# VH-VL binders against f1rd40r3617to3795: the designs that were tried, part 17

Target 1, 179 residues: f1rd40r3617to3795
Amino acid sequence: FNISVQSGYEAISQELCVVTCLKDLTSVVDIKTSSRPAMIGSLTDGSTETFWESGDEDKNKTKSITISCVKGINASYVSVHVDNSRDIGNKVTSMIFLCGKAVEDLCRIKQIDLDSRHMGWVTSELPGGDHHVIKIELKGPENTLRVRQVKVLGWKEGESIKIAGQISASVAQQKNCEA

## First folded at step 7 (VH-VL; framework fv_dusigitumab)

Design k42
Fold by ESMFold2-Fast, scan of step 7:
Structure k42 (fold): chain C 179 residues (1-179), chain A 119 residues (1-119), chain B 111 residues (1-111)
Amino acid sequence: as target 1 above (179 residues)
Amino acid sequence: QVQLVQSGAEVKKPGASVKVSCKASGYTFTDYDINWVRQATGQGLEWMGWMNPYSGDTYYAQKFQGRVTMTRNTSISTAYMELSSLRSEDTAVYYCAREGWDYHAFDYWGQGTTVTVSS
Amino acid sequence: QSVLTQPPSVSAAPGQKVTISCSGSSSNIGDNYVSWYQQLPGTAPKLLIYDNNKRPSGIPDRFSGSKSGTSATLGITGLQTGDEADYYCGTWDSSLSAGYVFGGGTKLTVL
């Protein structure tokens, strides 16, 4: 694949739009959070002016966003919008991306540390083919954390993907686990 | 197969401390929080707190703050709960339970450890 | 007292239906998923229902859950002698000092 992984959703989307017809799958995946399920709509409403905030009871409990792909969906990238510049009392300073076939079989993809003034998309490329569950764990210095938006970019199985002058209907099935 | 195995029954005098262990197997220990729940004889379930085995972070119920410590040893997939300054009212069965992230619930429980506090 | 309110006991004959209620507030049941746990005499609790209405693998469809506003209900149909147990609802509480909260428990007797 002739595609560069970038740290921002807009940068990834713009570059991928030139080389591929990857789709926004956010509306067709199932999303859960560690707390406040009623606020999940703020993560997927297409606006970075609204936010999801973790539960007050959590204190230092791990805050997470879990994305479950329905059968036939292949997620290639996940992007999370964090605005520490506006959310000064609810900063996210670390984000861990995990994926697997089931919640019991998650492997760490990467950890991304965010500076105290971060504003924008945080993007992780996902291993091809085998993942059904993506989990994003969030850490910060405050009792509650805020995330403003989530995007999932990918394709539906059986569709042709036109990438960098190629057409591909499948992606290699490979999963990266931190040892 | 997911399994949580706890240490055996303990008898303690008032003012002593007790440390209960919970050994996990059948899954990646660092992927799921461990919660501790107790139950006095003939009483209901009482949540004590949770421990994140990946980070070591803990959160304790206010009632136990200052008396409880929850730790883990990731090399042996074991969680620990230590309760100090024991009183007769602490006589209970103590359970560890795994928190299934997507369930928002305690999906697997240890068999329980009976702690008796008597003079 | 428990933050979540359950009836202390319920009873019915084999083959009948029973419902167990669990009442809370907006900061617990209102904002969070409700789970139900079955505790047979002398055993550890077992997860029976999660996410308000879902069953773990191995739980028969005689057990069902529902949630409306700040209340949840566990339904059991086709009662069997082996269903005699204590049943607890549980959920996270969004109040600053709370954490996980259980109902007071309901003793089910099958006569």
Scores: ipSAE 0.007, ipTM 0.519, lowest interface PAE 10.2, mean pLDDT 81

Design k43
Fold by ESMFold2-Fast, scan of step 7:
Structure k43 (fold): chain C 179 residues (1-179), chain A 119 residues (1-119), chain B 111 residues (1-111)
Amino acid sequence: as target 1 above (179 residues)
Amino acid sequence: QVQLVQSGAEVKKPGASVKVSCKASGYTFTDYDINWVRQATGQGLEWMGWMNPYSGDTYYAQKFQGRVTMTRNTSISTAYMELSSLRSEDTAVYYCAREGWDYQYFDYWGQGTTVTVSS
Amino acid sequence: QSVLTQPPSVSAAPGQKVTISCSGSSSNIGDNYVSWYQQLPGTAPKLLIYDNNKRPSGIPDRFSGSKSGTSATLGITGLQTGDEADYYCGTWDSSLSAGYVFGGGTKLTVL
C-alpha cells in the first residue's frame, strides 16, 4: 500500500491497483455559520491567521458551522482548525459532528473533545454515501468561540477512482487533513 | 409532519401573569430552539426571546427582561412562555416558532395564542 | 433598538411583478442572514425565504430573495389574489439590544 499526502489528499491502495484522490471541495460547498456570516471568508481563505468569531448575539446559543453539498458532491472528511493556544478567550473545547440527507434526518456522528491548549486540525470522517448536510456544533467556556479554517475533502461523481478504505482513513486522521 | 400547537386564548386583568404553552410534534424537540414572537392587533411582529430545549438556556429581548420566563418540559415536548405584570399594551397574539436547525430563520410557527388584558 | 424599514404597502394587478424592500444597518442585515415571512389575514406567519435567497420546500419559484449590503428585497412574480398578505423581513441584530428584529411589514394588495 502506498500513501502520499499533498495539498490534495491522495491514497494509492497498492501497486498495479487503485488510486484515489480526495479533493478539496471547500470552494464548491455552501458554508453557513450560526452568526457573523460576514466572517465566513476567514474560514475558507487558506490561512490559519484569520478566524471566524461567533457573535455576542448568539453567546447562549449552540454555535455551529453548517456545510451543504449539492448533487454530485460527496464529502468524505471535514477538517476544522482550532487554535486554543492563541484564542485564549474564545476556546473551542468540544465539537459535535452531525450529518444527514436533509434536516429531517440529521444523525450525530461523533463528539471530539479538545485540549484547552489545542492547536491544529480536527478531522471527522463522514459516513459512506451521500450526505447533503453536515453540521458542526461548537462548545466552549467563553461567550464567543473562534474557528480559524474549515476544509471539506471528498470527490465529485465521475471524477474519483477507487481507494483502500481503512488505510486511507488512518492517514487522513493522522495528518489532520488540510486539503 | 412538524407541528407546533399552542394553548387557547386567555383573558387576564392588569398585573396578572399569563403562561402560554407550545406543544411540538413531528421532530426531535431538543434539537431546535424555540422563539417567541408577539403581534398586537394591527401591528407588526415583535421578537421576545428564545429558549434552547436541550439545555434550558434562554435569551430575552431587553424590553421583556424581568417580566418574561421561557421554560420547557422535554418529557412532553412542550415549551412555555410566561409574561408577568401584564398591561393593556401586552394585548396581542403570541406565537411560538421553531428556529431552523442552522439558525437565523423561523421555519414552523404555532397557530398563535390570543392574550387580552382588560379589567 | 434597530428596526428594519419596509414600505407600508404595495399594490399590483394579477400576473404582475412586485418587489418589497427591507433596509437595515451593518449590525443587522449587513452582518446576518435575511428571512422573509408571509402572513395571510387571520393566520400565523409562514416562512417564504431564508438565508437571503433560499426557498423552503413548498414555496413556488415566483418568490425570490436577494441581499446587497444593508438592504434586502423580496420579489414576487405572476401575482395571484392569494398573495394578498402582510410581508415581513427579519434578521438578527448584533447591536447593544442584540436579538431578532423584524421589518415593520408591507401590506400587499392585489387589485
Scores: ipSAE 0.499, ipTM 0.779, lowest interface PAE 2.7, mean pLDDT 85

Design k44
Fold by ESMFold2-Fast, scan of step 7:
Structure k44 (fold): chain C 179 residues (1-179), chain A 119 residues (1-119), chain B 111 residues (1-111)
Amino acid sequence: as target 1 above (179 residues)
Amino acid sequence: QVQLVQSGAEVKKPGASVKVSCKASGYTFTDYDINWVRQATGQGLEWMGWMNPYSGDTYYAQKFQGRVTMTRNTSISTAYMELSSLRSEDTAVYYCAREGWDYGWFDYWGQGTTVTVSS
Amino acid sequence: QSVLTQPPSVSAAPGQKVTISCSGSSSNIGDNYVSWYQQLPGTAPKLLIYDNNKRPSGIPDRFSGSKSGTSATLGITGLQTGDEADYYCGTWDSSLSAGYVFGGGTKLTVL
C-alpha cells in the first residue's frame, strides 16, 4: 500500500511511503464537498490532471471535503493532491483535518500549511478508533480553491488476513481535540 | 438541546425599522452560520441572507441589499436581523435558522417573529 | 416567482404514498445538494431531508428523498393525517443571482 509524497522545491522525484496491510478505500467511502458536488468525480478518477473547484457562491464560507465511512470501513490515512504551481488562481495554502463519529462532533487532528508553489500529496494520519467522518477544511488567498485528487487508506473487517490489518505502532495515535 | 429563541411580535409603521433577535443555546454559537428566512401570510419561504457568528461576515439576497443588516453579540449568543424602510409588503413571519456543518441545510429554526407593517 | 418549481398541492388517503417533485436548473439543483422542509400549520419549518436523501435523527423512514439531474423528489409512504403540511425543497443557486432558493411549496392534504 503506497502513500505518494512529492517534494516541492527540493526534488522532482516521487517519494513513496509503503504502509503494510492498508488498502485503498477511496471507492467505498462517501465524499461530499462544500460546493460543486457535480465535480466530486474528479477527486477520485485516478488522475491529477482533473480537479474539483469550489464555487464562487461560498466565497466567505469554509471550503471542505467530507469523507464518510460506512460500517466496517476504518480509515487510517487520508491524502490530498494539490498543485498550486498550476492552479495559480485557486491555491490551497492551509488544510485542517478533523474526524469524529458525526459531522457535528468533529475533533481537529492537525493543520498543515502549504507553500504557495506546493505540488504533490498532503497526507494526514488519522487517530485510531471509531471515526466515521473525516473533514478536510481548505483555505487559500483566492475566492475559489482547487483540489486534484483524494485517497483514503485503511482496512476493513473481513479481510482475508485479520492479523495483517494491524498497523505498526510508532507514535501515540490520538485525536487532537479541544477538551 | 439546541434551541433558537426569537424576540416577540412587532407592529411598525411604514418607513420604520425593525430589529429581530435570535438567542442560541445548546451549542457553540460561533461554530454555525445563522440564516434568516421570511414568510408572508399564506406565501412561501424567502431566504434573506446568512451571517457567520465567528467572523461577522454576511451575505444578503439582492432583494434586501441596502435595507437589511445582520449582526451578532457573541457574549450573549444572540443574532440580530434589522430591516429598514419598512413597507406593507414586509409584513411576514421572520425566522432565524442554523445552517448545518456542511452548509446548504437548516437543521434548527427559531419559532418565528411576526412583523406587521401598518399605517 | 419561485426559482424551483413544485406542484402547488397533492392529496391522497391515509396509508397511501405520495411524491412531491422539485424542478430547477443546472445552476441550482444540478450543481448543489437539495434539502426538504416540512411546515405544519402555525409552526416553523422543520428539516426533513438534507444532502438529497439523508434523514436527520428523529425523522421516520416513511420520508425519503432523491435527486436526478436538475430535479429532486420527496417521497412519503404510509400517509398519516399528521403529515398534512406544506413541503418545501431548497438548495443553493450558483448563478449570478446566487443565494439560497426555496421551491414555491406543496400543500399536502390527507383526505
Scores: ipSAE 0.222, ipTM 0.705, lowest interface PAE 4.5, mean pLDDT 84

Design k45
Fold by ESMFold2-Fast, scan of step 7:
Structure k45 (fold): chain C 179 residues (1-179), chain A 119 residues (1-119), chain B 111 residues (1-111)
Amino acid sequence: as target 1 above (179 residues)
Amino acid sequence: QVQLVQSGAEVKKPGASVKVSCKASGYTFTDYDINWVRQATGQGLEWMGWMNPYSGDTYYAQKFQGRVTMTRNTSISTAYMELSSLRSEDTAVYYCAREGWDYNFFDYWGQGTTVTVSS
Amino acid sequence: QSVLTQPPSVSAAPGQKVTISCSGSSSNIGDNYVSWYQQLPGTAPKLLIYDNNKRPSGIPDRFSGSKSGTSATLGITGLQTGDEADYYCGTWDSSLSAGYVFGGGTKLTVL
C-alpha cells in the first residue's frame, strides 16, 4: 500500500494491528532558507502558485531549505513542490536531503535528480529516530532557483498509538503525486 | 573543537603580494564555505569574499576584484587568500571565517593575520 | 552602496541594560537574516547572535536580538565589565554589489 503526504493518513501494517496517523506538521516547524527569508511564507501558504526564489547574492553557493522540529515534533516525510515547466529560468534539477539531531551534524539521506520539465511533489522518507533538523540542498543550472511549496508530515510526541496483540507497527514508504 | 588557525604576521612593501593561510580542524573542511574579512587599525570589519572548499568556487567583493585570489588545499584542510598590488591602505588584520550551516552568519573565526604594508 | 548604521558608542553601569541598533535597507536587513558579532579588544570577532534572534551554544541569555523591517537590535541585560567590546551587526546585501555587509561597529563601555 501507499500513503499520501498531502494530509494526515492512517497507515496499517499486516504485522501489527496498530493504527498510526501522519499529520501535516508544516505549520509547527521552523523553516529557514539560504537567502531571501522574506519569501519563506510562500513555501507554507498552501498554494503552488507562489514561490520562494533564492537570492542572486547566493551566486554559486548551495541553495537550501532547512526545517527544524521543536521539542515533541517528529518528522517522518518531507515533500517539496518544484515546477520546472513554469520556472524556466530557475529550475531545480537536483535535491539532496540531509537530516540530523543538530544543525551542524547532518547526515545525507539521499539525492533525487529531477528532469528539466519536472512539475509536482518530490517526497523523501526520513530515517526514524532523534532527527530534529532536515536540510534540503537544491541544485540547478541557473544562478537562482525556485521552490513553490514545502510540507512536513509526521507525529507529535504524546499522541496515542493503539496496539493489538503481539504485533509491531511500521509505516509504508511515502509516494507523492508527480507530473 | 572547531578551529581555524591562520599564518603569522607579514610585512610587505608596496606593490608586493601576500598570501595568508587558514587551517581548519574539528569538522569536515569541504562542508562549509570560508569567508575572508579584514579590519584596518581602529576601523570596522570589511568583507572581501567567499570560497567554497568543495567546488573551489569563489566570489569577491567588487573592491577587491582583480587583486584577490581565494584558493584551498583539501588534502590539508587549508584555505588561502592572496592579495596582490599591495598599498598602504591594505594594512589590516585579515580574518578567515567559517560560514554557518545555513550560509547566513560566520560561526567560527581565525585569530587574524596582521599584514603591514610599508616601505 | 548599502550601509548599515550603528551608534558609534554606548555606555552603561554594571547590572544595567543596553540596546544597540543597526539600520539598513530593504536589500540587506529587509531581505536577509541579521547576525551580531562581539569583538573584545585585541581579539577576533565572535558570533553572538545569528538568524535575527538565535544564540549559539555558550552565549548567555542576557544577549538577545530582534529585527523589524529594515532595522535590527541587540539587547544586553545584566551588564558585566567583560562585556566591554565592539559590537557589529552583519547581513547579506542583495543589491548590485551583492555581498556581506557589516555595520560600522558600536563601542560598549561599562562604566
Scores: ipSAE 0.064, ipTM 0.653, lowest interface PAE 6.6, mean pLDDT 83

Design k46
Fold by ESMFold2-Fast, scan of step 7:
Structure k46 (fold): chain C 179 residues (1-179), chain A 119 residues (1-119), chain B 111 residues (1-111)
Amino acid sequence: as target 1 above (179 residues)
Amino acid sequence: QVQLVQSGAEVKKPGASVKVSCKASGYTFTDYDINWVRQATGQGLEWMGWMNPYSGDTYYAQKFQGRVTMTRNTSISTAYMELSSLRSEDTAVYYCAREGWDYNHFDYWGQGTTVTVSS
Amino acid sequence: QSVLTQPPSVSAAPGQKVTISCSGSSSNIGDNYVSWYQQLPGTAPKLLIYDNNKRPSGIPDRFSGSKSGTSATLGITGLQTGDEADYYCGTWDSSLSAGYVFGGGTKLTVL
């Protein structure tokens, strides 16, 4: 599973080599959105042709996607697919990743700014430790935003893990979110 | 640990304005939106709007648009709701409430401020 | 009329089970998360259930929530006299003109 980070401003493309033995946990985590929960299935259907679009009633509220891990599930990476090149009226220009042991006590991991023409995966490594909740806050110039896919990689307690790839230094140095 | 403390009861004449305060403690004030909800005697809950304490952005229910203003002072972690052109039907208990982490519920409520509009 | 419809009252004996319904439309309950609030006489409302079926810390498992289509239900088992209160459902309305909406409230009487 290779993750590409793209910048439209400088035509920069980065490929993050991921640990090949990490499990795709997307189907076993609980995903919530700040609005339009009926569209959550579009985030996990395996297709980047469908999307979740935030609600108009949100106005200037922070739009977000929240991932809650059930007991025994540990997330290592979260990846979000954004296509600003197609979603010209619903662009995502910034993402803030937060995590913690509980929804009421999250700390900021990282902010990633996206080019106005961004297309592709945006990935954040999650700090070491037991994190039950990951929140992705989304910002853009329009009232509504679109996200096309979400993936969560990690492990289940009791399962063996092998490291077969590498992680960029910038991702590995993210702050730890403690509740 | 999270607490919202509201200002005391107010008695106003028709046509006046009232400004209710809501002081937050026990959390980072700018991280959670503040909503305002009112309740007339013996009646149900009526949502008035929300205010984002970080940006100052607001959204008001259509019924109150043009009469309500929601503001904050981040230096003292205090939210304000001002209602103008008061009428007798504005007599109610006014609550501030913190919007939860997912923006879909109100997890902590102030104790309420009784506003009586009488001539 | 409230946008979300609740029965005005419900009653049951101590130790029994009761359910309170909340009916809306596709633009509110159908497309958004439902919360339930308990209001004891003379007090501010208190969050009882959020995100359709989740309990905040300190809320006993006697209280449960569920949602199906455009309706939500609050369930209370093992009724106690201290449960006498008004119960409100609430959710966002996806219509641009509505914002957050509450049900009309249900008065629970423990006989």
Scores: ipSAE 0.010, ipTM 0.600, lowest interface PAE 8.4, mean pLDDT 83

Design k47
Fold by ESMFold2-Fast, scan of step 7:
Structure k47 (fold): chain C 179 residues (1-179), chain A 119 residues (1-119), chain B 111 residues (1-111)
Amino acid sequence: as target 1 above (179 residues)
Amino acid sequence: QVQLVQSGAEVKKPGASVKVSCKASGYTFTDYDINWVRQATGQGLEWMGWMNPYSGDTYYAQKFQGRVTMTRNTSISTAYMELSSLRSEDTAVYYCAREGWDYNPFDYWGQGTTVTVSS
Amino acid sequence: QSVLTQPPSVSAAPGQKVTISCSGSSSNIGDNYVSWYQQLPGTAPKLLIYDNNKRPSGIPDRFSGSKSGTSATLGITGLQTGDEADYYCGTWDKSLSAGYVFGGGTKLTVL
């Protein structure tokens, strides 16, 4: 999982600051696919050995994964795991990330092209603000495409997070957040 | 306002062809697939196929393979469905419908075109 | 014969509640999102429910949808005479035509 982690600070009183940390929101967002919704569980099961494979009903149309945030949920990053080295007949060679308030009103964030042997996470930072829908459009040379995992990182409104412990620049140390 | 406006009623003889038009307005025509659905009198809805107005790609239901052709003219935001070798069983109201992005529902429908096939 | 099975008719009085079932298989409802369409007499169908349980703007909350396994249900509460129509479920089907399939339709009569 490869992301640029950001922490926010909010001064609620003169003596106390509340730090907002990014959380894994994957289990609390609504994830839908352009086809084969029965396989959505494979995207969030924590395993890169399982996959979602797009179906015949979208073969010449845009294949996509759509993430909807319920009220109070704010996504900051979305990450998608692709394994083209194993999925040679179902390669994802391009991803387009979009966001907006509704599916019919989406703005393109970025396009990321993947090499033909890509294996690993593809991460997009989401623009700050009021984005309730994130759409990931998938492109590739084959009729069907495979994605192995999806993760959403962000924060919940109304949740106060306090940082415990000393911060180290070392990868071996973790910054703990408690709600 | 999104609208799909279809051509008027047609009466055809067996063996003829019919071409129904569907003019889109109120949105970017090339961003949404157009589906075609028919309904015989007193019967249910039957899906015929879809056409991608950006690429021109089509996908037809097996029952209509070889008899149906779906096309578009992007300069006038109009989709077409042509059905050949007409039989009396093809007597129906033919609808075009826009395929929405949110899990591919048919979110806007044309008013329908009645096609009657009789000798 | 339709691949999605609906009751051919249902009836209830104004103010009552009615449910309409739609039964499919793993290749359609079990693997895809269900939409519901309302067709008033002499008119084109109108999208009523999409994504199993969501309403387009302008559809009152008296209409609801749900999905469990290979079946879907449309619920209508507070029935009004203007609800008298044919109701169709629809979804994508990978096994039959790699295309869209509709239920046979249910005629709702408001007595």
Scores: ipSAE 0.007, ipTM 0.546, lowest interface PAE 8.9, mean pLDDT 82

Design k48
Fold by ESMFold2-Fast, scan of step 7:
Structure k48 (fold): chain C 179 residues (1-179), chain A 119 residues (1-119), chain B 111 residues (1-111)
Amino acid sequence: as target 1 above (179 residues)
Amino acid sequence: QVQLVQSGAEVKKPGASVKVSCKASGYTFTDYDINWVRQATGQGLEWMGWMNPYSGDTYYAQKFQGRVTMTRNTSISTAYMELSSLRSEDTAVYYCAREGWDYYGMDVWGQGTTVTVSS
Amino acid sequence: QSVLTQPPSVSAAPGQKVTISCSGSSSNIGDNYVSWYQQLPGTAPKLLIYDNNKRPSGIPDRFSGSKSGTSATLGITGLQTGDEADYYCGTWDSSLSAGYVFGGGTKLTVL
């Protein structure tokens, strides 16, 4: 599934509004789960009716989804679909988004707490720059948890596509990464 | 340097218990699970269980439930594995091995402790 | 006896390539990450591959891993005499009666 926003320019009170084109990069990134990798296809099949469920074996390990961008791929947003209203025994109540150049050197972007009845997409804007790895750490009250879908939006080298205001905010966040 | 150093060889009689130690250095002891794996002479690797040094939680392979106890002392960064009711088939080299919380793979191993059970 | 099946031995000459197979079921290899361990005679095992296909720092790119369905393979190219060792696959078994399981091991002889 291609997801795109077309480029356009509007002048309002002598101010320029820029709309940029982002691509659905989900099919060209590498996705790894902390357990049950056989279910990764359920995260990218375009359906929120299927799910990835973490394994019982990782009760003492961080439950996570890790996205690795290959050379020339730049991620701008990551979105995760959670349905706690259906997944009563497998709830996700907190997500921590991290990014970096390598798995060993990740910085927290933000934490989003979810209502116990949450249903829908959870989106994190990603810092601009050399962030090739995105990790989503998942917390919940049960031994296992479920995620229904993952989407990655961004651009490829050779395509200079960006949203100006969000890039500026991301740069500020990126400067705090080493702290 | 990151290392796990195990206690020395033991010779035990059938019915006795053995307690092997594994001292960690060069990293934060509580950030990594400790696995215990044994190997009889000329045989393959056999997993016994893991212990989380932060929480003290353990998980034992079914074959060893009721006979094995895994503990730690955080103040000296040391893990322990005690195996009771020893039989001759328990004669093996016993290893401790470190494993991260976000991957499945034992990346640092102790040198091994030979346990001989003889009548 | 092991729940993961490996050939007991493989052999090749220096400079050649070999693959070592590891076969399991849906509850282990099919549903979990596979690691590979090298054990030189008289030493503790050493991690070669984790998360199906990733190398720890210091492991040469001659070593590679892959996984398809309920089977995994370890590939070794440019064989050297120092590669002569026992090789074990390992993974978590998701069944209620199991935990981490190893393959029976494969003895690699470099002729």
Scores: ipSAE 0.052, ipTM 0.626, lowest interface PAE 6.5, mean pLDDT 83

Design k49
Fold by ESMFold2-Fast, scan of step 7:
Structure k49 (fold): chain C 179 residues (1-179), chain A 119 residues (1-119), chain B 111 residues (1-111)
Amino acid sequence: as target 1 above (179 residues)
Amino acid sequence: QVQLVQSGAEVKKPGASVKVSCKASGYTFTDYDINWVRQATGQGLEWMGWMNPYSGDTYYAQKFQGRVTMTRNTSISTAYMELSSLRSEDTAVYYCAREGWDYNAFDIWGQGTTVTVSS
Amino acid sequence: QSVLTQPPSVSAAPGQKVTISCSGSSSNIGDNYVSWYQQLPGTAPKLLIYDNNKRPSGIPDRFSGSKSGTSATLGITGLQTGDEADYYCGTWDSSLSAGYVFGGGTKLTVL
């Protein structure tokens, strides 16, 4: 039983035990910020103790994080870590997610408003299709905003998984998706 | 076609004021900041400030604080830069330039307005 | 004076490669995206490179940009006589007097 999977996740179901596999694509996408690009590494270092902080040079510009996907990779979800409980002077109170084929062709996916005490991941599902650009617009009451981490989850075209023999529910539940 | 069209050349006396206009067409005027940049004869580019055409907010280079005013009229998609208390060293070509939010760069420039300050 | 340092001039023959450097500090080039502008004689500047290494539509791929630390470089391959111009680097400055800064400009002469 061999199957070729062109989706960034694989669902295995046995007696109501479901495992969904998505690949972490964060290391293979291009990330741009509206300011302070030297701090982009803080968004992808795997630590929520470091942060990207927008600069005063942003002025009245929309503060944003833009993710560009290369051919053959398809983003299904984007997740952003915000810690308003620690970043009291740099709170993010709203996020607008957009996507499209190019920056000038972006369509709004959704807006998520955050509690003033929010701490944790904010995730947006991305529509299927030929979307190569994802933009996250950030709003807050202070002059500068902080974001601690970004993750892009999805799939690579041409991935294949071979399943043979017996797979127990316990083994399936321990399975994790790796990029 | 996206373009910025500036007003014509000016000759002014020291102590006078000059107001340069910059008319935008081919895009939504309020979506992009307008920056002003000048260039004295044989010299390099010098940034003066920016104006947000939606809000009217401005930010001026410290060198020009107190002498420059940047405004707009959204009904005619036109930006203005007024420089007062003119000195001979203000003789330059003045450019308006659109700042693309996603580029962090000046992607469209006006043709320039020559301002000559002479007695 | 200019906060970003460029050589005042560079020259090369048609078909050759030339590079133009732009040196700054952590508060400008180190913290921000670098752009390059081409100014042909008697004309307004034209955006040549943005976001350190990206080209606007219509700019040939023989123009390239790069950034390392507090320095940026503009590369031109396959040099043509029509490339004779002044070239300026530019970036935002994150210091307390935050504003846009340009390099002093480099005059490119095609021999």
Scores: ipSAE 0.036, ipTM 0.613, lowest interface PAE 7.0, mean pLDDT 82

